VHH binders against Daf-12-interacting protein 1 (din-1). Designs and how they scored, part 21

Target 1, 171 residues: Daf-12-interacting protein 1 (din-1), of Caenorhabditis elegans (g5egk6r2213to2383)
Amino acid sequence: QRWFYKHFPMVWTGRLALKSTEAMINLHLINGSETFLNDVLGRQVTEENPRRDSVKILQRLRLDNGQVEHIYRILTNPEYACCLALSSVNNIENLKENDTNLKSHFIDYLINKKIAGISSLGEVETKFKSARVHVFAPGEIVNRYLSELATSLHDYLQNTDTRYLLIVFTN
Key: E = the ipSAE of ESMFold2; O = the ipSAE of OpenDDE; V2 = 0.75 times the mean of E and O plus 0.25 times the DockQ between their complexes.

## First folded at step 12 (VHH)

Design w2 (from q5 with S52T; framework vhh_7b2m_4; at its last look DockQ between E and O 0.79; V2 from the best seeds 0.57)
Fold by ESMFold2, look of step 12:
Structure w2 (fold): chain B 171 residues (1-171), chain A 124 residues (1-124)
Amino acid sequence: as target 1 above (171 residues)
Amino acid sequence: EVQLVESGGGLVQAGGSLRLSCAASGFTFSSYAVGWYRQAPGKQRVVVASITSGGSTYYSDSVKGRFTISRDNAKNTVYLQMNSLKPEDTAVYYCARLTSEGDYEPLEDAFDIWGQGTQVTVSS
């Protein structure tokens, strides 16, 4: 509701893809550098300042094999950017399908496989910096992150049973 | 015509070594990440190792330290050197052109072309 959007305005909208499925999402920066995020995703100021329109998950990181502490240290680096991803559609008729895809093909998939989704965004000189993108469903590492770095947001998400992904951009 | 052709499979005793080759044709090999997948009897296909166009590598935990992936762009060939082989390594090994350049584990369907496979059997 209004509290969330006051504190975490939308900073990007686009497509998240996995296999043959995609979902439209809004990103809300919750920690780190907006400058870094804009360098990676671009600014849509003019025709010559395009913005990336999608992020495709092509790799995975297993979360059940003891590497969580190393990944956690990378994810908390304030030079990078951590976002919440929420469902986004331009009209009500697409909303149910988009929400269903986000839940079943991204959130439930990642939870059941015990993985994070990984994307590698390539550099485009003068337009986009490269980045590694980690996509997490709610779970142990995300709860740790939010309880340490965004306690009020963590409470909000628990109390509203909000469907989300945590998406972290690093390099 | 784009294709990948695996070779070098066979029967080997446990503890032995084997070298797989994958010859690529019909595309700019040096611009793509390439990987090795395997499918053991009764199991799903899993990634074994991958190498980016820039030479960064990924290895699954089950083969790390024993297998080495490498590429020779002049010969359009990717290799998998398999040392200290175990019966658990028995599988059909597939070469694949990946759709991602990252050095994390590729998804099991993160390829657009793959070969027919070569059988590796490790006897006890």
Scores: ipSAE 0.376, ipTM 0.675, lowest interface PAE 2.0, mean pLDDT 86
Fold by OpenDDE, look of step 12:
Structure w2 (fold): chain B 171 residues (1-171), chain A 124 residues (1-124)
Amino acid sequence: as target 1 above (171 residues)
Amino acid sequence: EVQLVESGGGLVQAGGSLRLSCAASGFTFSSYAVGWYRQAPGKQRVVVASITSGGSTYYSDSVKGRFTISRDNAKNTVYLQMNSLKPEDTAVYYCARLTSEGDYEPLEDAFDIWGQGTQVTVSS
């Protein structure tokens, strides 16, 4: 865990929403533009530099064999931010519930449905830029991506019981 | 008041065509994505097609190549041209406003305004 946090610092914290459920997550930048991500989500919680509080999945992309290459292209877009989403620890009492919620209603849901979650973030005045958000559960596509672009992280995730989502921001 | 009103449903034979219309009022129609979903008796509601404010479209696999969604912003109307209808297409069809401008398949909770629906019945 120490290794992970050292190499992939948290860049955003907030709510991920799907249907009637929400989970608190931390985003860790793996690849891509931190500046872009900051423009989309915000980093600081000030009036001058606000932060989006949540990302809501409102669409889905079916993951079939025909979509693999397309998805891979998305993951390697020149203007993108790829993040690892982990359960956020706001307090000990909620940690277990949040972890369970993240697994059951997000990770397992996406896997069972064989889909990626999609969110379309709109521009909010001059505060936040628009972006397409792809939310991937662990699987073949994610493994392929990580094995190629983040080998050390891939190995880390394969050898740990870390619950995670891969979240990609594009514009 | 925000409102969506469907029309154009009816009884048609297999292989036939119908054109559904949905008239929108009470909001800036051109700024919203809109879509059609349907619900057959005893089945869950499913998205049929959607169109963004920019004109990007989504179709469910079951209707691809047969159905066409379009919009006329000047008339605040969205259409669903349904060709080569099948008995499996029998359902109540609903028009809905979407909260997202994406061109992927919307989730059920992506809709925030609904019409009352129009019955489409396709006989074999």
Scores: ipSAE 0.632, ipTM 0.853, lowest interface PAE 0.6, mean pLDDT 91
ESMFold2 (binder alone), look of step 12: mean pLDDT 81; pTM 0.819

Design w3 (from v5 with L107F; framework vhh_7b2m_4; at its last look DockQ between E and O 0.88; V2 from the best seeds 0.00; counts 0 for: pae E 2.1 > 2)
Fold by ESMFold2, look of step 12:
Structure w3 (fold): chain B 171 residues (1-171), chain A 124 residues (1-124)
Amino acid sequence: as target 1 above (171 residues)
Amino acid sequence: EVQLVESGGGLVQAGGSLRLSCAASGFTFSSYAVGWYRQAPGKQRVVVASITSGGSTYYSDSVKGRFTISRDNAKNTVYLQMNSLKPEDTAVYYCARLTSEGDYEPFEDAFDYWGQGTQVTVSS
């Protein structure tokens, strides 16, 4: 884990929500612009510069109908931000529940339904830039992304049993 | 007060057409995505079609090619033109204000306001 955190520091902690289920996650920037990501998610320095505390999945994108090439160029644009999302393990009492929710209600759910989750984050003037958010479980588009843009991370993830989502923030 | 009022439902024969209207008030209509949901007897409410503030549309597979959603921002109205109606289209149709922009498929709980609905019955 020392190698992973050295190369991909955590940049955000918050809630990921889908339907009636939430999971606490840590985001690690793996490609693109940290400045763009911070403009979208915010940094809590003062009350005037708040941080978003959640991302809610409100739409779905079917992955089994040949759309991957259409959206791939947008997802890989270096002015945007791509993150690996991992379970936040800082709450011992809720650790088991959070890990179970992330696995069953997000990762396995998205895989089984063959969909990506979609969120739209609205602009809040002076606080947050707007963004479209794509949430992917491991699969074809994620393998392509990692093999082309984060090869060492791709190798790392292939050799571990790490539960993760790929979350991409775009304009 | 946000209001959404559906009209245009009724009884039609299979193969026929209906046009539903939804009059919106109490918010800046042109700034919101809106959609149509339906609930058939004994079933859950499901999305039929949606249209973004910019005019991009989504249709469920069951209605794609037969139904057309449109909006008239000057009249604060959303329409659903329903052609080639089938008995399985029988349902209460609801107009809804969506909680996000997008031409992807909304989840079933992706709205914050909806109307009281209008009944559509398609007889064989």
Scores: ipSAE 0.387, ipTM 0.679, lowest interface PAE 2.1, mean pLDDT 86
Fold by OpenDDE, look of step 12:
Structure w3 (fold): chain B 171 residues (1-171), chain A 124 residues (1-124)
Amino acid sequence: as target 1 above (171 residues)
Amino acid sequence: EVQLVESGGGLVQAGGSLRLSCAASGFTFSSYAVGWYRQAPGKQRVVVASITSGGSTYYSDSVKGRFTISRDNAKNTVYLQMNSLKPEDTAVYYCARLTSEGDYEPFEDAFDYWGQGTQVTVSS
């Protein structure tokens, strides 16, 4: 929706991977440091500024009530970026499939398993900074976070059928 | 060439102990996280324990308090001390190099190299 894109511009596009499945996503910065995120993922603004093509989830964090505090601790890190991940497509023909993949193999998977996805991005040829990546599906933790720190976005997401992940980058 | 070679498996009675070793070669061992996973017949591969290059450890719930993973970088070796073994621990145990330095539970596909495995059998 127009409102969403106006307030939360896309800052990265690429592949999210979990096990044998991949989905194309757009990241929209909703909180944190754009500079940090740029250093981690790149934006391919120039030939000298490449971007990472993918983020692969390789670990999992079991979510319990205690993890809410963990998320808030992450957000207190001076170097963090919190993004909303939305389905991305290069063409209309792949839209439905990509959306289905994102929902079934990422969102629903994380929810059903009651886990967050974890990735550790390493430095690459001094071009990209390292970061830890937390991938959250919609749920209690995410709702609490958004309700407190991004109320307008929270309301938007509650009133739409938007499929999304919350992805947090930290150093 | 990256190589991982497990040893120390065998038959043991319930309540007994085993110590598995994995000798690594072909890469800078100290720079990689390594771990153990196991696979029982007819079951899926599951991660047992992992240790980062920095020494942070992860244990599956089923082995917490009983198993200890450690590493000796000077010897390019990772160990799995298994105490209070149970019949449910019966499986082929594999040493593996992890693709991530995180200290959370790795997915079963978070490994890029692994050994041939060593059989651990715990009798009741």
Scores: ipSAE 0.602, ipTM 0.849, lowest interface PAE 0.7, mean pLDDT 90
ESMFold2 (binder alone), look of step 12: mean pLDDT 82; pTM 0.835

Design w4 (framework vhh_7b2m_4; at its last look DockQ between E and O 0.76; V2 from the best seeds 0.00; counts 0 for: pae E 3.0 > 2)
Fold by OpenDDE, look of step 12:
Structure w4 (fold): chain B 171 residues (1-171), chain A 123 residues (1-123)
Amino acid sequence: as target 1 above (171 residues)
Amino acid sequence: EVQLVESGGGLVQAGGSLRLSCAASGFTFSSYAVGWYRQAPGKQRVVVASISSGGSTYYSDSVKGRFTISRDNAKNTVYLQMNSLKPEDTAVYYCARLTSGDYEPLEDAFDIWGQGTQVTVSS
């Protein structure tokens, strides 16, 4: 984990929501524009530089072979950010529950349904930029992406039991 | 005030047809995706169909091939043509505005909805 945190810094922390369930996550930037992501989610929790508190999945994308290519193309846009979402560790007492929640209600849900989660973040005044959010569970699409664009990370994840989501932000 | 008002519900025999209408007001209708969801007694609300601002449609598996969603932006109205109705289609049908997006909506993706119209299909 030390290697991971060294190479992929945390850029956001907050809630991921799906239906009536929420999980606390940390986002780690693995590819794309940090500036774009900052404009979308915020970095600081101040009035002058606020941070979005949550990302809520409200739509779904059925995954098939055709979608893989589509997603890959999204990642070539000038304004995108690709992050790994990990369970938040800020509260040790709730860590196990949060991990379980992340697995059962997010990761397993997306896998079982064969879908990606979709969120549309609206512009909030001049504070936050709008973005489309794609949430992927580990699987073929994610493996393909990581194997091609983040080989070291791919290897790391293949050799660990890390629970994660791949979250992509696009304009 | 943002408002959605459904009409066209009623009692119909199995195999029959109904056409639901939803009149929207208080917002720029053409800029939003809209949809229909239904709730049967004792069951959860489920999405039936949706249509994006660009005209892309989604249908639940249970209604594919039987239901057609369409919109008339000039009239600020969304329609649901329901053919080959089945008793299991019996529910209160609600018109709803989607928060955003061009993808298949989840049940909680709607931020505004009407009061609903009862559809009853007899066997």
Scores: ipSAE 0.426, ipTM 0.809, lowest interface PAE 0.7, mean pLDDT 89
Fold by ESMFold2, look of step 12:
Structure w4 (fold): chain B 171 residues (1-171), chain A 123 residues (1-123)
Amino acid sequence: as target 1 above (171 residues)
Amino acid sequence: EVQLVESGGGLVQAGGSLRLSCAASGFTFSSYAVGWYRQAPGKQRVVVASISSGGSTYYSDSVKGRFTISRDNAKNTVYLQMNSLKPEDTAVYYCARLTSGDYEPLEDAFDIWGQGTQVTVSS
């Protein structure tokens, strides 16, 4: 646990939504541009410069349709921001519900449907840059990416049996 | 004020064709993805096709190769050309504004939709 937070401090917290459900998540940047990520999600310096509070999945990308090279290119682009998403543990009373929602309504859903979730974040002048968001559950492509490019993180996630999503912000 | 109005539905024999139109008003049409959904009697509403602001298209497997979505940004209109119609295509067809359209939209990806136009395909 202490190793993970030393190397991948949390950079954003907010809601991930799909259909009528949501889960609170923390993002930890693992590869790519922190500057781009901050431009997209906002900088909470003051209430006048707010941070985005949610990302909603509205589209899907079929993973069983031969998209491996395209997806890997998305995951490895240094101008993008590739993040690990974990359940937020800020509120102990709803911890079980949040963890259950993340697992059943996001992770298991994406795995069973063999899809990535897609969101589009619109530009807001002077506040937020636009981005496309790809939400990946654990799976062969993600496991390959982590094992080849973030081996220590991959080992950590396997050894701790940690539930996660991989969320990539692209331009 | 923001409005989508479908037209062009009707009765057609199996194997025939129809062209649906959707006139948009009250928003910057060229900036949005637009799609067609349909709802058959007693069934849930499902995605038929969508077109992004840049012209990229998605089609459901049940209509791919038979239906063509297109848009005319100068006329603020989206079209659905429906060829080789089957009785299973019988439904109310709805035009819908989407927030994004380069990928397959989920069933709740719209923020505005019209009142629909009936398409009935007879054998």
Scores: ipSAE 0.277, ipTM 0.652, lowest interface PAE 3.0, mean pLDDT 85
ESMFold2 (binder alone), look of step 12: mean pLDDT 80; pTM 0.809

Design w5 (from v1 with S52T K64E; framework vhh_8h63_2; at its last look DockQ between E and O 0.77; V2 from the best seeds 0.00; counts 0 for: pae E 2.1 > 2)
Fold by OpenDDE, look of step 12:
Structure w5 (fold): chain B 171 residues (1-171), chain A 124 residues (1-124)
Amino acid sequence: as target 1 above (171 residues)
Amino acid sequence: ELQLVESGGGLVQAGGSLTVSCAASGFTFSSYAMGWSRQAPGKERELVASITSGGSTYYADTVEGRFTISRDNAKNTLYLQMNSLKPEDTAMYYCARLTSEGDYEPLEDAFDIWGQGTQVTVSG
């Protein structure tokens, strides 16, 4: 874990929501523009420099063979931020429950349904910019992406039991 | 007051056609994506079709090629033309407003306003 946190800093923490379920996550930037991500999500929780509290999945993208190349292009857009989402540790009491929620209601859900989660973040005054959000569970597409663009991370994830989502922000 | 009112439901024979309508009021209809969902007895509510403010459409696999969603912004009305109806299409059909205009399939909780529904019954 030390290696991971050293190379991929946390850039955001908040809620990921799907239907009636929420999970607390930390986003770690693994590729793309930190500036772009900051413009979309914010970083500080102040009036002058606010941060979005949550990202809610409200749409889905079917991951069939015909969509693989399209999805790959999304993952490699010129202006994007690609993050690894991990279960956040707010307190020990909620850690297990949060991990379970992340796995059962997000990761397993997306895998079983063979979908990516989609969110459309709207512009909020001058504080946050709009973005499209793609939420991917581990799978063929993610593995292909990571193996090509983040080989060390790919190897790390293949050799650990890390529960994660790949979350991509695009303009 | 935000309101959606469905109409046009009824009994139709298998293979028949039916158009249901949804009258919207209380908001700028043209600025919102809209959709139809249906719920049969004992089954979960499922998305049937959606249309963005720009006119982009989505259809469930079960109705693709048979159903057509459209809108008349001047009349603040949403339509669902249903052709080649099947008994399995029997359900309460609900009109709903979407909270966001995405190009992808909306989830059920993406809707924030619902009508009371109109019953469609297809006899086999």
Scores: ipSAE 0.457, ipTM 0.783, lowest interface PAE 0.7, mean pLDDT 90
Fold by ESMFold2, look of step 12:
Structure w5 (fold): chain B 171 residues (1-171), chain A 124 residues (1-124)
Amino acid sequence: as target 1 above (171 residues)
Amino acid sequence: ELQLVESGGGLVQAGGSLTVSCAASGFTFSSYAMGWSRQAPGKERELVASITSGGSTYYADTVEGRFTISRDNAKNTLYLQMNSLKPEDTAMYYCARLTSEGDYEPLEDAFDIWGQGTQVTVSG
């Protein structure tokens, strides 16, 4: 736990939404550009410059028909941002409920449907850059990504049985 | 003011064809993606087909190859041509407007305005 947070500090906290369910998540940048990520999610200098507070999944990418292979090189582009999403630690009283929601309504859902979740974040001039967001549950594509770009993290997640999503921001 | 009105439902024999229509009013129809969902008795509503403002289409696996979604922007009308109908296609068919367009297949919750539906019943 100490090792992970030392190497991958939290870069964003917010809500991930699918259907009528939300889960609070922390994002930890594991590959790519923190500058790009901050341009997309916002630079919180003052309360007048707020960050985005949520990412809503409204579309899907089917994983069982080979479509993700066509975009893999884009997902690994170091000018974009790839994050690990974990249940938020800042709300101890409902942490168990939040963790359960993340597992059942996001991770298990995506695995059972064999899909990645997709969000499109629109540009807001002077505040937020636009981005496409891919949300992956653990599986073949994520294992490939982590094995190629974050081997130590891959080992850590397997050995600790950590519940997570991989969230990739591209343009 | 904003409304979607479906029509064209009815009784049809298995193997037959039917077209349902949706008349849109109160918004700029040509600027929005649209879709059809259906709900059979005792079952959950499911997305059947969607079409973007530019004409790109997406279909559920259960209807792909048999159903065709189309739009006539001059008449503010959305269509669903249903061929090779099966008894399991029996359902209330609903027209819906997408909240925004995307490059990937929309999820059911991406639609914000719904019609009252038109019943399609496939016998035999």
Scores: ipSAE 0.349, ipTM 0.661, lowest interface PAE 2.1, mean pLDDT 85
ESMFold2 (binder alone), look of step 12: mean pLDDT 81; pTM 0.818

Design w6 (from q5 with A33V; framework vhh_7b2m_4; at its last look DockQ between E and O 0.75; V2 from the best seeds 0.00; counts 0 for: pae E 4.1 > 2, unsure alone 63.0 < 65)
Fold by OpenDDE, look of step 12:
Structure w6 (fold): chain B 171 residues (1-171), chain A 124 residues (1-124)
Amino acid sequence: as target 1 above (171 residues)
Amino acid sequence: EVQLVESGGGLVQAGGSLRLSCAASGFTFSSYVVGWYRQAPGKQRVVVASISSGGSTYYSDSVKGRFTISRDNAKNTVYLQMNSLKPEDTAVYYCARLTSEGDYEPLEDAFDIWGQGTQVTVSS
């Protein structure tokens, strides 16, 4: 865990929403533009620099063989931010519940449905830029991506029981 | 006030056709993804079709090849041409606006505004 946090610092914390469920997550930038991500989500560094509180999945992309190349293209877009989403630890009492919720209603849901979650973030005045958000559960596509572009992280995730989502932001 | 008003529903025989219309008001229609969902008695609401602001369309598997969604931004209207209707298509059809832009399949809860619905009944 120390290695992970050292190499991939948290860049955002907030709610991920799917249907009637929400989970608190931390985003860790693993590839792409930090500047872009900051423009989209904010960091709440100051009152003048607010942060989005949530990302809500409202659409889905079916993951079939025909979509693999498309997805790979998204994941390798020159203007993107790729993040690892982990369960947020805001309250120890709620940590277990949050972890379970993240697994059951997000990770397992996406895997079982064979889909990626999609969100479209709109521009909010001059505060936040718009972006498309792709939410991937662990699987073949994510493994392939990580094995190629983040080998050390891939190995780390393969050797740990870390529950995670891969979240990609694009223009 | 944001409003969606459906029309064009009715009774039709199996194999027949209907064209639904939805008139939108109170918002910038051209900037939103709009779509149709239906609810059969005792069943959950399901997405039938959607069309993005750019014209990208989505269809549920059950209606692919039979239904066509289109929009006229000048008239703030979205249409659903339903051909080769089946008894299984019997439902209340609702026009809806999505909360955000997108070209992908909308989730059932992705709609923030919807009309009162129009009944479509297909007899065998």
Scores: ipSAE 0.554, ipTM 0.857, lowest interface PAE 0.6, mean pLDDT 90
Fold by ESMFold2, look of step 12:
Structure w6 (fold): chain B 171 residues (1-171), chain A 124 residues (1-124)
Amino acid sequence: as target 1 above (171 residues)
Amino acid sequence: EVQLVESGGGLVQAGGSLRLSCAASGFTFSSYVVGWYRQAPGKQRVVVASISSGGSTYYSDSVKGRFTISRDNAKNTVYLQMNSLKPEDTAVYYCARLTSEGDYEPLEDAFDIWGQGTQVTVSS
């Protein structure tokens, strides 16, 4: 099918929330541990044991020069899970509205404030492992990461002008 | 049952000081980010100050240098020392527990539990 989906299959669909706004997203693992990611998001073995359905940004991290190298180490750690987040297609009532929300309320917001979004996912024994979540918009740190670790993906995103976030699950 | 109980509010003249206290119960207080928010009449509730489990503090620009947040984990209590008070500080002050743990700066909607509030009125 599409080159992107062949190389980076979807691993999760859910809601990303910031303030009073939500957007449906698909996550595609691009680096790190799928086992860790599944432990955090849940394995969904039955209808009564579903995966996590949302990630809410509740805190922020200012993106200044003092934190760039630390953040890059987070992005490249093979024990973590670095994901590309795209607007969810065919899974929402209004695709255009969802894409607009993702752009204006998440991507542009994070870029204009020069911040990363932060969420903390609590452990639920027998269901979910805990994690800290970093949400990055396109920019210097993300461009450097993609240029070094995923050149074909970087070219794809540039050539298609695809709206995205980079979401990293850490412990 | 999780509870937050504020005290120490009142009427004070501009330039004066007040110390707010918030007693917490029903949860592991030392593990949470806690803070103070305020709501002026007819306005939206806004963050004033927060303090992490590790003691890192955040202050809004309007109160920096005048207000000091602190916590006493042995007494399950968070405090707000308010100095050089201005009429603009008049509001209901709420103690709050934040939904996230850590030393990151909280967003406005990060809170999950609130006290009943204590009125602070600063007269000219």
Scores: ipSAE 0.121, ipTM 0.563, lowest interface PAE 4.1, mean pLDDT 83
ESMFold2 (binder alone), look of step 12: mean pLDDT 79; pTM 0.800

